VHH binders against p46559. Designs and how they scored, part 21

Target 1, 369 residues: p46559
Amino acid sequence: MTAIEKFFTEKSPDSEQVLLKVIELGIDFLGGEWKNVDKSQVNVSRVHGGQSNHMFHVTSSTSATPYLLRIHRQPPSQVFTDTVNLAIFSERGLGPKLYGFFEGGRMEEFLPSKTFDVNDVLVPENSRKIGAIFPLYHSINVPVSKSRRCVHLMREWLNGYESLGGGDYEILPTTVNYSDHPKSVSIKDLNHEIDNFEKWSTEIFEHTLVFSHNDLASTNILELNSTKELVLIDWEFGTYNWRGFDLAMHLSETAIDYRVPFPPGIKMNGDLIDNPPNIQIFCEAYVEADKKLKNRSPSDPTAEVKALIQECQFFWPLTNLFWALSAMKHSLLKFENGVDLDVQARDRLAVYFHLKPRSQKIYEELSKK
Below, E stands for the ipSAE of ESMFold2; O stands for the ipSAE of OpenDDE; V2 stands for 0.75 times the mean of E and O plus 0.25 times the DockQ between their complexes.

## First folded at step 6 (VHH)

Design k25 (framework vhh_8cml_1)
Fold by ESMFold2-Fast, scan of step 6:
Structure k25 (fold): chain B 369 residues (1-369), chain A 123 residues (1-123)
Amino acid sequence: as target 1 above (369 residues)
Amino acid sequence: EVQLVESGGGLVQPGGSLRLSCAASGRTFSSYVMGWFRQAPGQEREFVALISWSGDRTDYSDSAKGRFTISRDNAKNTVYLQMNSLKPEDTGVYFCAAGDYTLSDYPHEYDYWGQGTQVTVSS
């Protein structure tokens, strides 16, 4: 834990110590009216958006610029990635403005907006808007590693799980009613799954590498109050990756409800996993927006949409393996985020094996062409 | 989708050894659990050995334990059954089988089957 993380973890947001600290940060990084703010004029509220960071909305009754304060709970590598990504998007007007960063945290623009939830992302019109915004982010050149993809994070988490004393893992799903999975998996089994998907993805989808969000849950989508435009936030897992993984990650998250009581704090919807209602609309919007952005005319728009749906279906199980491996490691670290991490890991592994045969069929079909 | 072809069977004396091979067609061999089953004249198909899709786990019938070894080479799309200390009771047609996830000793849990290779143990 950093000194600043310990400070904000141990103290109440309305304590005198916290109020003085956020004024100090406002003066140091923003200046202006923050130099004239009294603690009695400051409001600090916790923001319950991301699970990897402590977030605070800092405001005052004055004209001092409000800001979001992020105190990092993430590993240093994720902090580095998120900060670089935000700085690039800030400079290009594609995300919140980055006001500054310091050891253990950062300050960024507060956007007056509505945060989406699972009900919002299941609305077809919102699904079209989300599909249409992806090509903007996928077209950006970010000066980070192009070789560190989702599979590298997966191996890091699995190695961490093993290093913490993790062993064989039983697959006993709680929220999905799937039975077409192994009863348990070993660490070698899971490494083998990562290796297979890396090989298949490299063989049939290497041409689809783009800078990807990799964690587009509903709560990482803001709808701006003024324009109704969407903004994607929380790029802590942002890497170059296969496009279909990024798209499938969002689609997979539309089938998961985190608003259920803890424990387990998570419920997966098998009907939405098996029959995603908005995949056609989402992929149509992506293809149309991508074509407009690149000033290209469709030679066969129906075939291109069908191919993108197949691409999303191929990567869907891998998105669940990704979060299962994270949950397995972080359960051993006793990480608390309002979700039963063992339930999440077991259910996501069940989903992975349930969907994997479709991905194998797609690989076999496309590898012959 | 996957096709399986067994080889390496033959006639051997009691106490002898044979190595069976099963060559798989297709691009996703490394995703299948592979099993060996045998069928003696007038009997139902019985489990001999299995190997998980990663190769991490193996299991054997009581009659095969200590005498038989199952292995796989995913680069060659091949699974092997090394049989030592063969007995007349080991006589039968040996089948290789592929399944998707279930580590099972039941034939009905396997989706793809080879044509079989004859093993005869007699003096």
Scores: ipSAE 0.455, ipTM 0.796, lowest interface PAE 2.4, mean pLDDT 89

Design k26 (framework vhh_8cml_1)
Fold by ESMFold2-Fast, scan of step 6:
Structure k26 (fold): chain B 369 residues (1-369), chain A 123 residues (1-123)
Amino acid sequence: as target 1 above (369 residues)
Amino acid sequence: EVQLVESGGGLVQPGGSLRLSCAASGRTFSSYVMGWFRQAPGQEREFVALISWSGDRTDYSDSAKGRFTISRDNAKNTVYLQMNSLKPEDTGVYFCAADRYTLSDYPHEYDYWGQGTQVTVSS
């Protein structure tokens, strides 16, 4: 634990020590108005759902600027990535303003907003809005590595799993009723799957490389109260990647419910995986917004939309392999996040093998061209 | 979707060599894991060797290690098994197999099979 994390976890948010500390941070990073705030005028409330961070909403009854205080729990590399990405998006008006950062935490703009849930992302109009916002983020030039794509993290997690004593892994799905998968996979099997998908993706989709979120679950989407505009948050996995992976990641997450009781704290919906209801509307919105943003001449939108749907379908199984490998490693580390990591790994591997034949067919069709 | 035809089998003396070939017809060869299996007289099919779709990963049975080499030419849609230092125990029908799922040494996980080619090692 950092000293600042210990401070905020061991003390009540309404304690004198915490109130004085948030005033100190307000003065230091936001300036003048905070200097005139009395501790009796300050309110500090915990923000729920902070698996990666301890989050506090800091307000006062004065004109002092309210802020969101994040105290980090996640690995230093992910903290750095998320903070750098937020700074870039802040400067471009695409995310919360970054007020400042310090060892173990940061201060950022509090956006009065509704956090989406699984019910919200299945509403067709919301799916359209999410499709339309992706091109704004995909068009940004971020000065980071373009070679450290999703497969880089997958290999790091699999190597970590092996180094922690991991071996053959039995595929026993709990929340999906798929049976078209191997009974077990070895580390050699999983390395082969990563290598195979990397080769296919490079051969048919290398031209689609964009800066990607890579983790757009419903809870990482904010709808602003004032404008109803969407903002994408929590860029800790943000990197250059194939566009279809980012889009398929969001679509895959619309089929997963994390609100179920722990254990298992996760339930996958096979009907939504097999028959995603909003993929057409989502892809139509993406294509239209991308054309407007890039000032491209109108082409045949039907053909372009059909191609994007195929691109999303191709990458869908890889998004599940990605999180399966993470879950396998972190289960051995005894990581706790409200989800049974073994159930997540087994179900996601079952989804991977269920969907892989479609991706192979798409590769075979497109590699001939 | 893929059809497999083995060739290169025959009669050889102990200590001799044979090169088996498996020609794939249809499309998609470069996306399949390829394996070689054999069936000795009166025995069940057993694993011999496998190669990943790219050729960068190979695996061998204990009896084949150090004597056999599996390779592939994706441009020619062909997988090869170079067999050196052959023993009478290597006698059997050699089958080429293709799978889309994983690298596996288990016959039941392979969906596509050739008809087999006879290898006989005798004096």
Scores: ipSAE 0.000, ipTM 0.110, lowest interface PAE 21.5, mean pLDDT 85

Design k27 (framework vhh_8cml_1)
Fold by ESMFold2-Fast, scan of step 6:
Structure k27 (fold): chain B 369 residues (1-369), chain A 123 residues (1-123)
Amino acid sequence: as target 1 above (369 residues)
Amino acid sequence: EVQLVESGGGLVQPGGSLRLSCAASGRTFSSYVMGWFRQAPGQEREFVALISWSGDRTDYSDSAKGRFTISRDNAKNTVYLQMNSLKPEDTGVYFCAASEYTLSDYPHEYDYWGQGTQVTVSS
C-alpha cells in the first residue's frame, strides 16, 4: 500500500484529517468556491463498485464543484495507461471529465448515474444498449502500443507469480462444479496456453484489433440519470486487443456475482457460462451500431452476427485465464480486494479448460484456407 | 476428429531399443495430452507413459520408468516413445492416445486412439 492509500483507507471519511485533505485537493485542482469551504460543509462518502481503486465522492453544501476522488491500488504502469485513456475519452465526450491527477490518485467528474449490477446486465434491453455502445469506443484511434495486448499482461502476471515463488497450481473449483479440467497446472503449462491462444488469435483474428476496455464488469457501466445513456468507466486495463476478447470479457462478467459474502466474495454461475441468455441480442446490437457508425451495408447481416457470436465464444475462455493469472500473482502478494483470490483463480482456471475445446474447434474451422 | 497414426514397431531382441512415433492430424495437436498404452493378446490395455500438452510433465508406469522416454514435437504434430532395455514382457500392440487436458493413466479418459503398432521382443 502507498502512503496516500493508507491515509484514505485507515481514516474515517469524516475525520478532520480527511476533510482538510479533500479541501486542499479541491483548492489546488479546481479552485473557485473550494477556497471558501469550511470542513463542516464537506461531505466525503465512500463509493463502492471498483475492485482496483478506492473511490470517494466529495461534495459540499456550497456551490463548490463536486468531484470523485480515486486512490490507486494498481501498478504505476496501469495508472499511467488509465489516466491517458481517461484524458482521451474525456476530450471526446465519452467518459467523465478528468480534473487532475497526482501521485497515487486523481480527481474526476462525478456523473449522476446508476451503476449497473449483475441483474441489470442480464436485462435484454440493457444488453442491447451495451452492445450498441461498444463500436463507439472500438472506432477510436488511441496513440498507444498496438502490440501490448491482453497476452502481455498475462505473461507479466505469470512471470510475477513465478518470481514470487509460485509453482504448480491445483485446480479445485469452489463456486463452479466443472470436472473437465486438469487437477493441476505448471507454470510452463500456463505459458503454453498463452502462446497457443496468441498464435490462434493472430492467425484468424488479427484484422479485428481495436482499442478495448478489457474489464467491462457491470460495475464499470454507468447509466446517466438524465438521459439513460450508458458510459463505460475504469479504463485501467485499456489496450489494443482482439475485439472478441473485449466483447467476451463483458459477456463472461455477466455470469459472475461479486456481491456474495467474503470469503469467498465471488460466485460464478455455470448455467450462464454454458448458456449465455443475451449473446444473440448483444451481438446483433454491436453489428447494427458498427454498420451505422461506419456507413456500411453488409451483404449478409445474419451471417455477420453468427460470425461475431463465434468470435465471442472463441475468446471467452481466454478472458477467464486472464483474470486467473492476475489472481494467482496477487494472492501471493496478499492483495485484499474483497475477493478470495485463490477461489477466483481456481474457478477461473476450471472455466478456462471447460470452454477451451470449443475455441480449438472454432480455430480449426476458421483456419481452413 | 483428430486422427493418430503410429509407426516404428517391429521385432527386437531382449536388451534392444525401438523408437515409436505417433503422427497426429489437425491444427491443435499442442493442446492434447498424449499417452502411450499397450495391449498383449488376451489382456486389457495398460498404461505406459504420458506427456502433458506443454511437454512440461511426464509420467510413466512402474515397468517403463528408467527405460522409456516420452517426448513430443508440437511443430511436427508428433509424439515419440523411446524404448530402451526391452524385455519379452514388453511385447504387445502399442497405441497412441489423445485427451484434451486430463493427465490420466486410465484408457477411458482418452478420446482419440490410433490403430496400434506391434512390438515383439524375441525372447
Scores: ipSAE 0.395, ipTM 0.758, lowest interface PAE 3.2, mean pLDDT 88

Design k28 (framework vhh_8cml_1; at its last look DockQ between E and O 0.58; V2 from the best seeds 0.00; counts 0 for: pae E 15.1 > 2)
Fold by ESMFold2-Fast, scan of step 6:
Structure k28 (fold): chain B 369 residues (1-369), chain A 123 residues (1-123)
Amino acid sequence: as target 1 above (369 residues)
Amino acid sequence: EVQLVESGGGLVQPGGSLRLSCAASGRTFSSYVMGWFRQAPGQEREFVALISWSGDRTDYSDSAKGRFTISRDNAKNTVYLQMNSLKPEDTGVYFCAAGEYTLSDFPSEYDYWGQGTQVTVSS
């Protein structure tokens, strides 16, 4: 634990020490009316949904600027990535304002908003809005590595799993009812899968590299109360990647419910995985918004939408392999995030192998001789 | 889909060696479990050896263990069966087979089959 994480873990939000600390931070980073705030005027409340971070909403009865206080619990590299990405988006008006950062935490703008859940992302109009906002983020030129893609992180997780004593992994899905998968996989099997997708993606989709969120679960989407505009948050996995991976990641997450009781704290919906109801409207919205953003004339909108659906379908299994490898490693580290990581890994591997034949067919159809 | 073509069969004396090759068409060969089966005159196809899609796992029939080695070259879309210490009872038509995830010794679990190559072990 950092000193600041220990401080906020050990003390209640209504303690005098916490109230004085949030006033100190308000004065230091925001100034203004915070210089005149008494502790009796301050309210500190814990924000829901912070399994990997401690989040506090700091307000006062004065005109002092409210803020969100995030105390980091993630690895330093993820904290660094998320902070840099937030700073860039803050400066471009594409995310919450970054008020400041310090060792072990940061302060950011509180956006009066509704956090989406799985019910919200299955509403067709919301699928349209989400599809329409992706091109805005995908058009940004971010000064970070263009070579560090999803497969690089996957190899790091798999190497970490092996280094922690991990071996053969039995695939026994509990929340999804698939049987068209191997009974178990070795570390060599999993490396082989990463190698295959890297090769195929490079051959048929190299031209689609864009700065990607890579983790757009429903809870990382805010709908602003005032404008009804969407804002994407939690960019800790943000990096350059194949566009279809980012889009497929969101679509895959619409088929997963994290509101179920722990254990397992996760339930995959096979019917939605096999027959995603909103993929058409989502891809139509993406193509339309991308064309408007780039001032492109629609030469064949139907063909372009069909191609994007195929692109999403190709990358869908890879998004599940991505989180399976993360879950395998972090299970050995005994990481707690409200999800049974072994259940997540097994179910996600089952989904990966179930969907992989479709990706193979797409690769064979699109590859040149 | 994949098409399979076997080669390397022939006549050999007891104690001799043969290397069978199976060339596969298609761009996703590296995703298939590959198996070798054999069939003697008037008998059903029997399992000889298999290799997983990544090459990490292999399995052999009791009669093949210690004498035969299965391997694959995914860059060349080829699976091999190195057969050593051959016996008259190894005589038969050897078939290459491809299947998805199933590491199975049952012919019914394989989707694609070659035409076979004749192996004859005689004095």
Scores: ipSAE 0.483, ipTM 0.808, lowest interface PAE 2.2, mean pLDDT 88
Fold by OpenDDE, look of step 7:
Structure k28 (fold): chain B 369 residues (1-369), chain A 123 residues (1-123)
Amino acid sequence: as target 1 above (369 residues)
Amino acid sequence: EVQLVESGGGLVQPGGSLRLSCAASGRTFSSYVMGWFRQAPGQEREFVALISWSGDRTDYSDSAKGRFTISRDNAKNTVYLQMNSLKPEDTGVYFCAAGEYTLSDFPSEYDYWGQGTQVTVSS
């Protein structure tokens, strides 16, 4: 725990120390408007919903600009990536403005908004809106490595798991009812799975590399109160990946509920996994928006939509493998995020093996063309 | 290491039926996806059918669909291939295969193979 994290987590938001600190931050990054603000005029409230950060809404009874204070919990490398991404998006008007960053935290524009939940993302119109917004983000050129980061992260997490003493992993689904999986997987087996998908993806989808969010769960989608526009947040995993991976990541998350208030703190819906209700409208919206963005002539989108659906289906199991490996490693580190990470890992592995055959068939079909 | 032994092959007339069996060694049979492959003279080995660990999922080649049924008995460490409505083009050596984590029709995904059993369909 960093010094600043300790400071903001151990002290009450209404403590004099916290009030003076947020005034200091306001002065440093927002300037003169905060210079005459008295501690009696300041209100600090904790914002809930973030798993990887501590967030505080800082307001005053003056004309001083309110702001969101984010105190990081994630590793420095992720903080760096997240901050850079936010800075770029800030300049382009694609997210909250970045007012400033410091060691262990940052100040952001507070956007009055609703954070989506697991029900919101299942609403067809919302799915359409989300599909339509993706091309805009995928069109951004970010000055980071253009390499496929998802494969590297999977390998790193698996290596980390092994280094922490992890061995064969037993697959015992808890919230899903799939049985078409091995009883256990070895590190070798998991490496083999990564290798296969890397091979397949490289052969048939390498041309689809885009800057990707890679973690678009419902909680990372804001609906602005004023305009009802959607804003994507939490770009800590923002890197270049296959387009289909990023889209499938979102779609796969629509089947997962993290709102379970009791252990294991997670629930997956097999019906939604097997038959995602909004994949068609989502992909239609994507294709249409992408054409507009690129000034393409109107044409029948049927074939393109079908192809995109297939692409998403191909990557669907890989998204589950991705987070399974993360969960496996972090479980050994006793990472606390409100979810039983072993349960998540097991369930995601079960989903992976359930869907893998379809991906392989897609590869076979597309590799012959 | 898993040893696989096929049986049940033979000569049958067109339209006839055969049931192939494959017995696996060891106590970890349920840890393997089981598959059947075949190889006709002068041709490459081709996928016929696979069955998942628990038997809840099966897949077939286009030629096998509707005619062949793969099943397994984990208590007996045995996988079966019921072949109905056999055709001359079904003639070949049938191989049993085992893979620990594969649901694939690619031979390279299977780690263990039997010696094969000859199936001949002829009038």
Scores: ipSAE 0.000, ipTM 0.270, lowest interface PAE 10.6, mean pLDDT 91
Fold by ESMFold2, look of step 7:
Structure k28 (fold): chain B 369 residues (1-369), chain A 123 residues (1-123)
Amino acid sequence: as target 1 above (369 residues)
Amino acid sequence: EVQLVESGGGLVQPGGSLRLSCAASGRTFSSYVMGWFRQAPGQEREFVALISWSGDRTDYSDSAKGRFTISRDNAKNTVYLQMNSLKPEDTGVYFCAAGEYTLSDFPSEYDYWGQGTQVTVSS
């Protein structure tokens, strides 16, 4: 832990020390609006649901601008990426305003909003809205490496798992009933899986490279109270990547229910794992919004949608492998996030092997053309 | 490494049957996708059948479908190919193959290969 993380995790949000600290931050970064605010006028409340940050909504009974305080739990390399992404989107008016950043945290606009849950995502109108927003940010030219993709973070997690003493991993699914997977996998086996998907993706889908969110679970989607427009938050995993991974990540997360009680705090919905009801509507909305954004005439809209669905299906298992590797490493760090990370890793590995044959068939079909 | 040993080949008349076996030695057999390939003289190895790690998924070439059945016994580290209604075009050397992470009809996706067993269907 940093000293600032220890301060905010060990003290009550209504303690005098915390109230004075958030006033000091307000003065330092927002200035005159906060200079005459007294601690008796301040409210600090914890915002639940974040895994990479401790979040606090800071308000006052004055006209001083309220803010969202984020205290990082991220490793240094991820803090760098998150900071660059936030600054770029804030400057362009595409996300929350950035009010300030400091070692270990940042201050940003609090957006009065509804956070989506799994059920909200599957409502047809919401699926259309979500599908339509992806092309908007996929079109942004972000000045970061185009060669560092999801697979590189996966390798870093796997190397970290090994460095922390991890070895062969038994696949013992808990919330899914799939059985056609290896009994166990070695670190070498998992590196080969990453290498194969990187090869397949590069050969077939390199032309689809865009700046991607890579973590669009329902909890990272806000519906603004005032306009009902959607805002995507928590860009900490943002990188250039094959767009199909970004789309498949969103679709695959619709099968995952985090609302179940801990332990285990996670359940995979088997009915949705390979047949989400919203994939057609989502992909139609993406194609239509992309055409409008680029002022292009469609040659065959039905064929474009079918190809995009196939693209999502190709990347689907990779999204599960991605989070399985993260869960394997963070389980050894004893990371507390309300989810049993061993259950997540084991279930996601089972899903990965369940879905991989479809991806392999898609690769084989497209590579023959 | 894994060593694969085929058996059960031989000479058979058209319409006859053979059962090929492939015994595997080495590390856990249940971690492999198993396949059968065949090679006629002057030809590349061609896919015949495959079976997933647990045996829950199988796939066949068009020429094998309906006539051949692949199965596995993970307790005995053995994969089988039951070949029925054999035709002269089934003649060739049959190879057992193992791959750790592929369900594919391409020979290049398999890491380990047996020596092969000759199947001859007389004209």
Scores: ipSAE 0.000, ipTM 0.272, lowest interface PAE 15.1, mean pLDDT 85
ESMFold2 (binder alone), look of step 7: mean pLDDT 82; pTM 0.829

Design k29 (framework vhh_8cml_1)
Fold by ESMFold2-Fast, scan of step 6:
Structure k29 (fold): chain B 369 residues (1-369), chain A 124 residues (1-124)
Amino acid sequence: as target 1 above (369 residues)
Amino acid sequence: EVQLVESGGGLVQPGGSLRLSCAASGRTFSSYVMGWFRQAPGQEREFVALISWSGDRTDYSDSAKGRFTISRDNAKNTVYLQMNSLKPEDTGVYFCAAGEYTLSDAYPHEYDYWGQGTQVTVSS
């Protein structure tokens, strides 16, 4: 832990020490009315959204600017990526304002909003709104590597798993009733899967590279109270990637419930994986919004939507391999995030192999011409 | 989608060797588990050997262990079966098969694509 993470972990938000610390941060980074705030005027409440950070909403009874205090629990490289991405989106008005950062944390704008859950993302109108906002983020030119995609991080996690003494991995799904998978996989088998998907994606989808969120679970979507507009948050995995991976990641996450008691803290819904109810509406909204944003003439929307659905279906298994490899590595590190990482890895691998035949068929169809 | 063409069969004396090849069409060869099966006259198709999509795992029937070696070249879309110390009981039509991902069941129904077969005859 950092010193500041330890401080906020050990002390109550109502403690004098915490109240004085958030005033100190307010003065240092925001100034203004924070210079005139007494501890009796300050309110600090925990925000229970997201598993990776300690978050606090800091307010006062004065006109001092309220802020969200984020105390990092993640590796420095992920913190750096998230902060840089937030700064870019902040400047463009596409995310919360970044007020400042320091060793172990940052201060950002609190957006009065509703955090979505799995029930919200399954509402057809919400699926439409999410599909429509993706092109806005996918249009951003970010000055980062365009070659460091999801497969790079996957290889890092698999190499980390191996270096920690990991070996063959047994696939025993707990929350999905799939049997069309290998009983176990080797590290070489998993590397071969990454290599194949990288090759196939490069051959048939290289033209689809966009700056991508790569982790759009329901809890990373805010609906603003004032306008009902959506804002996407938590860009710690943000990088250039095939857009179909980003879209499929969101669709895959609509089939997963993290509200179940720990253990296991996760439940995958095979019916939603096999028959995603809103994929048509979601892809229609994406195509329409993308054309409008790029000022493109109407073409055959039916053909374009069918192509995008196929693109999402192609990448769906890869999104599950992505999180399976992360879970395998972090299970060996005894990382705690409210999810049983072995259950996540096993179920995600079962989903990967269950869906992969569809992706191979798509590759064979599209690579013929 | 994938087509399989076997070659390398023939007539050989007991104790001899043959190398079978299976050339696969299609762009996803490296994703298939590849297997060799054989069928003797009047018998059902039986498992001989398999190799995982990466080449890391192999399995053999009891009759093939120590005598046969399965290998693959994913760059050439080809799988091989090197057969040594051949016996009259090894006589049959040898079929190449491609299946997706399952390694739990070495039965014919686990494989989606099949070649036409190549004849192997081991005669005294």
Scores: ipSAE 0.012, ipTM 0.518, lowest interface PAE 8.6, mean pLDDT 86

Design k3 (framework vhh_8cml_1)
Fold by ESMFold2-Fast, scan of step 6:
Structure k3 (fold): chain B 369 residues (1-369), chain A 123 residues (1-123)
Amino acid sequence: as target 1 above (369 residues)
Amino acid sequence: EVQLVESGGGLVQPGGSLRLSCAASGRIFSSYVMGWFRQAPGQEREFVALISWSGDRTDYSDSAKGRFTISRDNAKNTVYLQMNSLKPEDTGVYFCAAGEYTLSDYPHEYDYWGQGTQVTVSS
């Protein structure tokens, strides 16, 4: 635990010590009117959400610039990645402004907005808007590793699971009614699945590498109150990755509801997984926006949309294997986030094996010469 | 911004060889699909070869197959076209092109273009 995390964990937001500390940070990083603010004029409120960070909205009755204070509770690698990504997007006018960072925390712009939920992302017009914003983020050149893709994290999580004493894993889905999966999988089986998907993806989709969000659940999409424009947040898993993985990750998350009572705190919708209602509109919006952004005209727009749908379908099972491996490891660590991690792992593995045959067929079709 | 600069063109006799180079500057080269196109006097721009950003996928026009080899060096931000067994019909201006995420033999699918390098095959 960092000294600043300990400080904000142990003290009330309305304590004199906290009020003085947020004024000190305001002076140091923002200057201006913060130099003239008295503690009696400052308000510090906790921001509650699904975030794994301590978050505070710092305001005053003066014209001093309000800010969001984020105190890190995540692993250093995730903090580093998220901060670097935010700095790049801030500089380009995409996402919240980064006001500054320090050991154990950062200060950023608070965006008055509505956070999306699963009902919002199933609205066709919202699906179109999300499809249209993806190319803007996918067009950015980010000075980070191109070799650390989704499969790198998957191997790290699986190795972590094994090191914690994990063994064979029984697939007994709770929230999806699928039976076309193995009864159990070994660590060797899961390594083989990762290796096979990496091979397939490299052979048929290596040209699609883009800087990707990799975790675009509904709660990571903000709709600005003033303009109704969308902003994508929480880039802590941001890496170069195959484009179809990023798009399929968002589509997969539209079929999952985290608002159900704990336990299990998660419900996967098999009907939406089997028949995603907005995939056509989403892919049409992506292609159109990508075309405008790159000032190009595709030779056959209908064929390009059809190919992108196929690309999303190919990567859909891999997105579920990705989170299944995370859930398996973190279940052994007794991590608490309001979701039964064993239920999540079992259901996502069932989805993976249910969808894998389609991905294999796509690979066989596209690998032919 | 991406800027492409071709080199290696020139005059060569039938049956000879040339190696064209295309140096990219600006954006991250390794995220781009790279293509070579050519244009003979009075003709449309035609596809010659392409290479995926990783180098794992290549494709060639029927006229280039077996004679030309496309390759890339991502550390040097450079793509190459090795041209062997050159014929008079290979004469033209050769253009380097870059397109993000696009594996295509159509010129309009490429976002960035070099100014071209002249290849002349004659005695």
Scores: ipSAE 0.000, ipTM 0.100, lowest interface PAE 22.4, mean pLDDT 84

